# Ledger of designs, part 9: VH-VL binders against q9r0b6r508to684

Target 1, 177 residues: q9r0b6r508to684
Amino acid sequence: HIRSDFRHGAGGWQIRSMGVSKRPLQWSQSGLLLGLRGGEELSAPKKFLGDQRLSYGQPVILTLQVPPGGSPPPIQLRLEGAGLALSLRPSSLPSPQDTRQPRRVQLQFLLQETSEEAESPLPTFHFQRLLSNLTALSIWTSGQGPGHSGQVLLCEVQLTSAWPQRELAPPASWVET
Short names: E, the ipSAE of ESMFold2; O, the ipSAE of OpenDDE; V2, 0.75 times the mean of E and O plus 0.25 times the DockQ between their complexes.

## First folded at step 16 (VH-VL; framework fv_oberotatug)

Design u01 (at its last look DockQ between E and O 0.08; V2 from the best seeds 0.00; counts 0 for: pae E 6.9 > 2, placed apart)
Fold by OpenDDE, look of step 16:
Structure u01 (fold): chain C 177 residues (1-177), chain A 124 residues (1-124), chain B 107 residues (1-107)
Amino acid sequence: as target 1 above (177 residues)
Amino acid sequence: EVQLVESGGGLVKPGGSLRLSCAASGFTFSNAWMSWVRQAPGKGLEWVGRIKSKTDGGTTDYAAPVQGRFTISRDDSKNTLYLQMNSLKTEDTAVYYCTTDEYDILTGYYFDYWGQGTLVTVSS
Amino acid sequence: DVQMTQSPSSLSASVGDRVTITCRASQSISSYLSWYQQRPGKAPNLLIYAASSLQSGVPSRFSGSGSGTDFTLTISTLQPEDFATYYCQQYYDTPWTFGQGTKVEIK
């Protein structure tokens, strides 16, 4: 797997604001602060890019900390590679919870041929081509989060990889254990 | 500095009644959810109940062992939480703590606060 | 009600030891789990919330992990001040039930 846990910094992640609410990337030991007032793009560092075909059919997992009574904002995952781009929605959404304590929730994005920008799925060959040369992986947030009552933290990003059962080869250099 | 100070504990006979108070300071009490937790001598922690803020509906929830006998209320003008205990039983003997929490919406840090507790002894 | 089962109920350890305490929920509670430390005659102190978030001011030797039904509190290097009783608490559903506690004693 490839992972950012943000324990020791922003880990090379960068932020771009898409609205009037521009802000720098804010890191804490608890994670990266996500903006709730405007659309933002968080770009993944190089370790998430390149040949990621081993992650085909596997989830990208975002771990978020939400404030008491809160929920994560709408989030999509954008992939770019080989001149192609697609956006993924979470395969699962967290349920509201009646609590005054913060909670951690996970959003999973399955790396498959579904796209929010196309009426039909991307052909498998093209999706594989995209993963073979992933040039960008980004988290996009909308400015319409649940109540501007608190901040949401990105605590961890994990790109899941699978190994063929027949291959006893050591993990690739990009695999973090 | 956040402070929670319980009072009203003491000795009471089975079937009796007692009202505990929790004086709060150092935070916006009216916005806080408040809880009671008790601990019998030499035993573990037991959640008693909670009361939400007025803005969140001001509703209460209770653990089954105290349901129908205990009532949690609050006076926001006095920054005080109450626990009215009726029909007391010997198994209600415990140190009673009032608790609250605080969330920093900017940093994401969460804090938990407890009082020193007040002892309630139910004995014949 | 959600039942919380801690293991072990007590353990003996020495300064410098790695200590692990587990908590199992009778049903999935996602990450709605907190860990408390209580010293004799004192009120509990929150160590971990949301299963793995370290409360401000708590030493980094404390860590929490797990999701769903199985959770773990770890003290990487036990210090003299860490001898105490530890409790897990779920706040997924009311009542917000505690585990029975784990007493960490000096060997």
Scores: ipSAE 0.136, ipTM 0.721, lowest interface PAE 2.0, mean pLDDT 88
Fold by ESMFold2, look of step 16:
Structure u01 (fold): chain C 177 residues (1-177), chain A 124 residues (1-124), chain B 107 residues (1-107)
Amino acid sequence: as target 1 above (177 residues)
Amino acid sequence: EVQLVESGGGLVKPGGSLRLSCAASGFTFSNAWMSWVRQAPGKGLEWVGRIKSKTDGGTTDYAAPVQGRFTISRDDSKNTLYLQMNSLKTEDTAVYYCTTDEYDILTGYYFDYWGQGTLVTVSS
Amino acid sequence: DVQMTQSPSSLSASVGDRVTITCRASQSISSYLSWYQQRPGKAPNLLIYAASSLQSGVPSRFSGSGSGTDFTLTISTLQPEDFATYYCQQYYDTPWTFGQGTKVEIK
């Protein structure tokens, strides 16, 4: 597996935007603050890129920390590779929970054409070709939620590696802690 | 400089009502979460309740002993926090402090500025 | 509710002594804990937030440590102005609860 846990910095993650200047990420030993502005994405360092065909059919797992009574904003995982670009939705959306405790939740993005946010997903061959030369992996969100209750930390990103011929039904991607 | 000044304390008979005010200055009151914390004479601290900023929903939460009897409100145009206390009991006798509450997902939640307090005495 | 228990309830110490105060939570509160100082006749002041982070303007002789259920406030070299009562407070779950306090008397 390939992992960022942010214990010792932003781990090479950067804000990627249409704008001119990149701004610094806010982080702590607990994670990166996801307060992205419109038109911004959080882009992964090189260790997540390149030939990632062993991750076909496996999840990218985001571990998030949400405040009491909060939920993560809508999140997409965006991929570019081999001249192709696409977005993935999580395997399931987090259910609203009226908890009074800060909590960690996981979002899973299955690296498979069935998870694409498109009416006509790529054929399997083209999805796997994208993974053979992955040039960008990024996290997009609609920005930070209102006030303190909408702030979310990205605590960990894991790119799972396995063999492609496992069961096609992905596990539930969201579990409250 | 942040300043919080409580007022409205005094002597009240059991079953009576009293309204406390907290005048705020030196910060953007409308963005702040605010709490009331009380301290019975010679005893420890007890959180009474909190009101969030309008931006964060403006909702209130209360400790069990005061739920249904006390009401926290705010007037952002006057930079003032209020505590309406009804059905007062002798156990409510305390110095009442208003506080600013800091909540940030990176640093947590704590009471960073405190007023000097106003004494409420509930006695027959 | 999360119950906070401080130990000791009171202590006497001399200027220059190292003082430790402990706080135990009835359940894990991660690092969601603050420490306050209250001098006689005054309102409380924040010393430590997030279990170990020193508030701005607080002398470096104060430090906090711990996570989960067990937490410690340390005063490395007690000063005359440190005569006060110290409270821990959890902010893991409402109601926000305080320890019963530890009174430090300078002798």
Scores: ipSAE 0.017, ipTM 0.530, lowest interface PAE 6.9, mean pLDDT 80
ESMFold2 (binder alone), look of step 16: mean pLDDT 90; pTM 0.920

Design u02 (at its last look DockQ between E and O 0.06; V2 from the best seeds 0.00; counts 0 for: pae O 7.4 > 2, placed apart)
Fold by ESMFold2, look of step 16:
Structure u02 (fold): chain C 177 residues (1-177), chain A 124 residues (1-124), chain B 107 residues (1-107)
Amino acid sequence: as target 1 above (177 residues)
Amino acid sequence: EVQLVESGGGLVKPGGSLRLSCAASGFTFSNAWMSWVRQAPGKGLEWVGRIKSKTDGGTTDYAAPVQGRFTISRDDSKNTLYLQMNSLKTEDTAVYYCTTDEYDILTGYYFDYWGQGTLVTVSS
Amino acid sequence: DVQMTQSPSSLSASVGDRVTITCRASQSIDSYLSWYQQRPGKAPNLLIYYASSLQSGVPSRFSGSGSGTDFTLTISTLQPEDFATYYCQQYYSDPWTFGQGTKVEIK
């Protein structure tokens, strides 16, 4: 798995705007404040990019902290790669919680054709081709009005891989004389 | 310079009514959540209730001992919080503080600024 | 309701002493706990929120720790202005509740 948890900084995540100026990202040890303005996306660092074909059919998991009685704003996961672009919707919505304080929820974005938004003019097998050379992974939200109920933290992003995580070779031998 | 100034306290008979006001300045009142907290003489602190900002729905919540008897309201054009107290009981005797709630998505909400209080005495 | 219990109910201390006050919740409140100072005849003021976060303008001799059910306020080097009553408060759930207070007295 490839992961950002924001404990030691914004982890290379940046607001991607129209390219005129880069505004500072609001960061804390607990996460990034997710409240993007129109025309902005939160773009992932290089470690999420490149050849990610082993993530096909696997989820991207966002861990959020949402206000009491509220829900996350509409969120899309946007992908670009191999000259293609597409947007994904969450695979399911979080269950309701009866707490009086902020709560953690997870959104899953399954990396396959069934998760795409409305019609995308992409060719057959486009998802696998896009993942062979992923050039951007971004989080977009429609935004919310002001006030406490509009605050959401992005606490963790995980890109799931089907790679086996076993040892590939025996322990290294060493000789000293 | 956040300032909260309560007024309207006084002596009232059991079963009577009283309206408290809290004049606010030094912050954007219309964005704030506000609460009332009370303290009986020689005793500890007790939360009375809160009102959210209009942008967050403007709803109110109350502690059980005052539910149905007390009403919190706000006038954003006057930067003023109100507490209407009806059917007063002797156990409602206390200094009443207005507070502004700070809220953050990680840390929740808590009382960060307090007025100096106004005394309500319910006697006989 | 979440019940908050402070210990001790009062203590006597000298300027320069290290003072600790404890607060126990009747159920887990995670870290949704604040500490307040109330000087005689004055309104309370916030010292610490979220169990350990120091409010702006509060001297660094104050610190908070704990999570779950057990919490501690520490004053590392007591000053003359610190003689007051201290309250913990949970804000995990309604109704918000306070501890009964700890009075810190001279001597």
Scores: ipSAE 0.029, ipTM 0.581, lowest interface PAE 6.0, mean pLDDT 80
Fold by OpenDDE, look of step 16:
Structure u02 (fold): chain C 177 residues (1-177), chain A 124 residues (1-124), chain B 107 residues (1-107)
Amino acid sequence: as target 1 above (177 residues)
Amino acid sequence: EVQLVESGGGLVKPGGSLRLSCAASGFTFSNAWMSWVRQAPGKGLEWVGRIKSKTDGGTTDYAAPVQGRFTISRDDSKNTLYLQMNSLKTEDTAVYYCTTDEYDILTGYYFDYWGQGTLVTVSS
Amino acid sequence: DVQMTQSPSSLSASVGDRVTITCRASQSIDSYLSWYQQRPGKAPNLLIYYASSLQSGVPSRFSGSGSGTDFTLTISTLQPEDFATYYCQQYYSDPWTFGQGTKVEIK
């Protein structure tokens, strides 16, 4: 797995506001502060890029801290590689909010073919090609929706691989040797 | 406790050069964006420029009046911010402050810190 | 560049007065606005950030409001220590810019 836990800094993550806003990236050991308003792009550092075919079918997990009564903002995960680009939506819905205290929620994005922005799903071969040379991984927030009345934090980003580092498991059958 | 201490100010002739330093303590300097702000005698505050953290690219941005003449740099190993001022003009006369921003996600408070400032006087 | 215009440039007030200072941006800066207080011979101190968030340790008589282009700093009940110069600053886009300042003087 590849992970950013933000314990020791922003770890090479960069922020770009949509439009003309140039809000600085705000970091603490608890995570990165997501924008209160407007859309933003958070670009992953190099360690998330390159050959990521071992993560095919695995989730990218974003851990967010949301305020009392709040919900995660709309978030998309954008992948770029081999001249291709793809946007992923969360594959899981967040649990109901405990309105009395902040909570951490996880959004999962399965690294698989999707047809949300295309007439047809991306062929597996092309998706694998994209993962084989991932040149960009970015988190996109719309800046709209519930939870903007409070602070939302990105606490952790995890790119899951088919080979758990803790367990020596054989590679998945889809992994090319 | 966060501390910012500017030094290097003084009297210099027009066309001359001067380097200011800002010694930082009490926070993780290497993670912080650092800025210079100046204030001419009896005038308002003027943003001079900023240097981002290395993790955020370490890039610098400058106000138009000092673009091409001033250079902001940092030595994270020494927790020190610098402002190299070349081709100084009389209108550069000001108290120069170093500043940093810090956001505490746990408490939700935003903090900014300023040094006491150092006076730069450009005069013939 | 985003131009910040404060009004008034100066005002006279008495202890106990309600004081209002306005800052207008030449374009929308969302809520990326801070208010600073500066006493003579001292460095500025942050009062308000993100247009309406009160900085820790700042008395509750200070408040900020507004979004987009028009912002207001309010001192509900002016105290002796509040006689100072106040500045707004936008950090929405580079270069970050300050208003020209508002000097609050004793009447």
Scores: ipSAE 0.019, ipTM 0.597, lowest interface PAE 7.4, mean pLDDT 85
ESMFold2 (binder alone), look of step 16: mean pLDDT 91; pTM 0.917

Design u03 (at its last look DockQ between E and O 0.03; V2 from the best seeds 0.00; counts 0 for: pae E 13.9 > 2, placed apart)
Fold by OpenDDE, look of step 16:
Structure u03 (fold): chain C 177 residues (1-177), chain A 124 residues (1-124), chain B 107 residues (1-107)
Amino acid sequence: as target 1 above (177 residues)
Amino acid sequence: EVQLVESGGGLVKPGGSLRLSCAASGFTFSNAWMSWVRQAPGKGLEWVGRIKSKTDGGTTDYAAPVQGRFTISRDDSKNTLYLQMNSLKTEDTAVYYCTTGEYDIFTGYYFDYWGQGTLVTVSS
Amino acid sequence: DVQMTQSPSSLSASVGDRVTITCRASQSISSYLSWYQQRPGKAPNLLIYAASSLQSGVPSRFSGSGSGTDFTLTISTLQPEDFATYYCQQYYDTPYTFGQGTKVEIK
């Protein structure tokens, strides 16, 4: 598994703010502060990139700390590689809890083809191709969410692998960075 | 740098025929899904049709207004996309754009590159 | 066919304004929705794909949201170069239909 637990820093993660919520990346030992007023893109560091085919069918798990009575903001996971791109939605959402304390919730994003809804069949080969040369992994927030009266923190990011990663494959030279 | 250059536009009478070409460069053309989009003067964008890559079956789809009259084809050896237009009508008057895009692994398609367009005028 | 209903057809705004354009699909198109910007005499430029993914090189003041049938393009702080016509397009199913367009004019 590849993991960022943010215990010792931002770990190479970078932020790009959209809309009116432009701000620098804010780190604490509790995690990275997520903006709630506008869209943000959090870009994963290099250790998450390269050949990630061993993560096919496995979940990317985001652990969030949510304020009392709050819920995770809408989040999507964006993958780019080998000239391909996709956005994933959480495969499951945490059940609502009525707590008076901040709670940690996990969002899972399965690295697999979703059900065929579009006009074209899901091309497994191309998905594998993307994973074989993952050039970008990013967390996107809309900045909108119900019940957000406090801070939402990204506490951990885990890319699950079926097998231990041996080498980080470099991205193809022709892909756009 | 990706480039798409349309050519072949011009004036033609109703009922006539015209063939547009789109010369592509800067990317692996043979792997790309290619589309034609047109825009009548002062009007909005209208999707004309799309051709898939050979590896994805090379199949074509067309908008209803041009179905049966227009044919999209490609010559991968020449990095060229074609639009054969037959039985032209006055309402076919438009700037015709050649388009391609970054690959979406679910659909195989989204627009991100456009040519400058070529004007086709169908008039008596 | 999937019908795309874009609104408004036109709007007037000033530099610095927040601008919102909406697009509604006649059926669910998941997130297979793109937003384009077109300036007079020019080819369209992609701004947003997959409903909310910002195209490379596009300023962060542009954002897209929505899924299913209702989509929104937002310009947080309108700039002089943003006065143009905007189009949504679905690529969920052929034909890849466009919205009617929204012309953003200077007030």
Scores: ipSAE 0.019, ipTM 0.560, lowest interface PAE 7.4, mean pLDDT 85
Fold by ESMFold2, look of step 16:
Structure u03 (fold): chain C 177 residues (1-177), chain A 124 residues (1-124), chain B 107 residues (1-107)
Amino acid sequence: as target 1 above (177 residues)
Amino acid sequence: EVQLVESGGGLVKPGGSLRLSCAASGFTFSNAWMSWVRQAPGKGLEWVGRIKSKTDGGTTDYAAPVQGRFTISRDDSKNTLYLQMNSLKTEDTAVYYCTTGEYDIFTGYYFDYWGQGTLVTVSS
Amino acid sequence: DVQMTQSPSSLSASVGDRVTITCRASQSISSYLSWYQQRPGKAPNLLIYAASSLQSGVPSRFSGSGSGTDFTLTISTLQPEDFATYYCQQYYDTPYTFGQGTKVEIK
């Protein structure tokens, strides 16, 4: 797995926006602040990019800390690669919970066609082509979820991959038939 | 790896002054909130004061026994925290620890990393 | 100001024992409670933050629980390196106050 846990900094994550003005990323040892303005997104560092085909069919997992009585905001995972761009929705929503303490919740984004934000015509095998040369992985959100208190932190990002043993080479006997 | 190294402790007479320093490395000092915590010989831990990062306002808070006598400051260009101690009393005798944790908007500020401490002895 | 009361002030235990230390706040502090371990002659180390979250590198035999005013630190199977003094500390509001400490000694 490839992880950012933010214990020692922003981990190479940056705010990207359409304007010329750049805003410093706010962070703590518990995570990055998801108070993004309109047109902003959190962009992943290089370690998440490149050839990520082993992550096809596997989740990107976001661990969030939500304030007491709050919920995570609407979140999209946006991917660019190999001349393609697409957005993913979470595979499931976290259960509603009312608590008086901050809590950790996880959102999973399966790297499969079924997770795409909207169904649209796309080239055959577009998802795997995109993952062959991933050039951007970004988190978009309004920075505000349902609730009346506090701000949401991104505490961990994990990109999972298939076990290498699932891609076994054929046995030698296959070569002769 | 985070390192905090205190210096400047020593023997001082009541009414005197000392300045403690804490050299920090291994983290982004300018984003961190910093505290001093002391421990009298054979006693428990006592928070002395805290200074916020400049982005969070740069303000200080102090425990009542040291209010008006101690001043916390920081130099982000040197990654150094300071404690200026004036009008020292014998009850200020303690090991002084530098400690830090980056502010968490949801869980607040707790003491993630500690130095090894520097001894201040106030005796006549 | 929030006062933190630990109990017991000291205890004797054997390797393998389950140890429970309690901490009570004079008013609700939500979950803004940390636990520290201080071995003799050493600086404190953070064990638990947010009442129940384990700091990175802390063995799973340590656990914290509680919210509001009543909190516990549990060591499920005491090890030789766990003989130390333990402090709770509230960080709900300044002044940030510690409990008086609990010394865990070998029987």
Scores: ipSAE 0.000, ipTM 0.463, lowest interface PAE 13.9, mean pLDDT 79
ESMFold2 (binder alone), look of step 16: mean pLDDT 93; pTM 0.946

Design u04 (at its last look DockQ between E and O 0.03; V2 from the best seeds 0.00; counts 0 for: pae O 4.9 > 2, placed apart)
Fold by ESMFold2, look of step 16:
Structure u04 (fold): chain C 177 residues (1-177), chain A 125 residues (1-125), chain B 107 residues (1-107)
Amino acid sequence: as target 1 above (177 residues)
Amino acid sequence: EVQLVESGGGLVKPGGSLRLSCAASGFTFSNAWMSWVRQAPGKGLEWVGRIKSKTDGGTTDYAAPVQGRFTISRDDSKNTLYLQMNSLKTEDTAVYYCTTDEYDIFTGYYYFDYWGQGTLVTVSS
Amino acid sequence: DVQMTQSPSSLSASVGDRVTITCRASQSISSYLSWYQQRPGKAPNLLIYAASSLQSGVPSRFSGSGSGTDFTLTISTLQPEDFATYYCQQYYDTPWTFGQGTKVEIK
């Protein structure tokens, strides 16, 4: 798997905008402060890019820390590659809870057509083609400003690969002929 | 620059009603939790109630002395917080402040950071 | 409800004095305590949160300490602008309660 856990810095993640703004990200050993202004995205470093076809059908997992009683803001995972662009919604959303403690939640973005926000069909095999030369992986969120719901930490990003599953051997008692 | 401006205070008789407004600017109001805090003349501070952001359910909590008589609401399209006060009593006489109900995710603690200038409510015969 | 008791209710001091204000909670509140300053005729301003963390822009002559039930605010060298009323406030449990205040007056 390819991971950023942010314990030692921003891990090469940067704020991306239509301009050339290079606002510094705030971080701690607990994560990146995910407070984006309008028109901004949080862009992944090179290790998440390139040929990522082994991640087709697998999740990108965001681990977030939200304030007590707060909810994750609306989040999209945005992909660019092979001349295509896609936006993904999370596969499921955790329920908000009133708690005294900050809480961790995971958002999973399954890298397949069922996670797309587009209502119109895209070209056949578009997702696999995009992943063959991924040029951008970005996080967009509307969460900004003071208060509980304006503060979310991004604690970990994991790009899951099917590589370990291909090494699994079947039990000896059922070999295909 | 963050600003909070209260209005709507005045003189009212016991049993009457009054609606306060708090105009907000300089931050994303729709993400903020907001509180009302009051201060009787020459006395200390008393928390009145809180409203969460719509994203967090938009629910309210109240201090016991005002429960059932006061209603906090918000209009995110106008960046405005409201306090509807019914069945007013002389002990409700106070300057009413609106505040942001802040949380620092790095330290894990709450606090009131931004305060308005206050608006005076006087309840007397 | 968590009750917050400040001591003293008032004090007189001169510029340059070291002053200490105490705040006691009716039950343990860990470090869920803030200190506010209110100058006459003005809204309160946050000085300290989390018992000891100074808010941005607050002079270093202010310090807070304590945990559990007993907390202190110290002003190491009192300045003319520090003549005000000071409040502690707990954020441990609703309702969010304040101490009754400590008025610092010029001697």
Scores: ipSAE 0.122, ipTM 0.618, lowest interface PAE 4.7, mean pLDDT 82
Fold by OpenDDE, look of step 16:
Structure u04 (fold): chain C 177 residues (1-177), chain A 125 residues (1-125), chain B 107 residues (1-107)
Amino acid sequence: as target 1 above (177 residues)
Amino acid sequence: EVQLVESGGGLVKPGGSLRLSCAASGFTFSNAWMSWVRQAPGKGLEWVGRIKSKTDGGTTDYAAPVQGRFTISRDDSKNTLYLQMNSLKTEDTAVYYCTTDEYDIFTGYYYFDYWGQGTLVTVSS
Amino acid sequence: DVQMTQSPSSLSASVGDRVTITCRASQSISSYLSWYQQRPGKAPNLLIYAASSLQSGVPSRFSGSGSGTDFTLTISTLQPEDFATYYCQQYYDTPWTFGQGTKVEIK
């Protein structure tokens, strides 16, 4: 697995704000602060990139901390590679939790072909091509909106691999050569 | 708090000119894409045009009915958006709204999230 | 240009009613659709963006659904302050275009 827990820094993550409120990346030991308003792109560092075919069918897990009564903002995961691009939506909704306290919520994004709001799903071959040369992995968020004052934090990002040790693992059966 | 206040509306004869202003506050104006939207009396909404931020090229786009006659500009030092209207026609009669454009993560395009109170422009002989 | 057609143009409803407004695009606009509310003599307010995302501060009784060409705005339980005109708007392609509006009137 490849992981950013943000305990010791931003870990090479970068931010691009696209709304009316531009801001730099804000890091704390609790995580990366997400914007309250406007679209933002968080770009993953190099350790998440390259040949990620071993993560096919596995989840990318985002752990967010939301304020009391709050909810995660709309989030998409964008993958780019081999001249292709794909956006993924969360595969599941967060479980209901006590809203009286700040809570952590996990969003899972399965690294597989998606057909949602697309004329046709990306062929498996092309998706494998994308994963074989992943050049960008980014988190896109629309923020909470102007009526919110609580902080939403990105606490952890995990790219799950089929094998615990990618360097020592044999090729996955679904990897096409 | 985001605030947009339009001004400059009034009565003008066909063929005349008028310049509207939109004073912005509560956000980093220089980074914002801005639009004008108008509404004829008792009618629906009509997009007039847009201006991008300077960092994104500062380019403008216009709806066909106003192309060549209207010019959108901005003064970031004054947090002000402008709409210069020339060769005005009776069909240009409308309340003119300035809006902030917000980014959509799904498509990479922008929608209107904040609106001013509007200023009335009446073109009549 | 992308044409946006709303239905109905007007409707009468009572407080507590479920209200549904539809918007159809002349071509697929994916989810690049917004809904606005305009009360008499006031500026429009954003309700929904990205077809189904609720704008901050908007009551949860408002919801949006749809993708492609057919979209729906729903008010689950109509409140007195909801009597207004509603507009859909596509921002898939320029020029950005609005539906003709739906006036929700008190029965």
Scores: ipSAE 0.021, ipTM 0.626, lowest interface PAE 4.9, mean pLDDT 87
ESMFold2 (binder alone), look of step 16: mean pLDDT 90; pTM 0.909

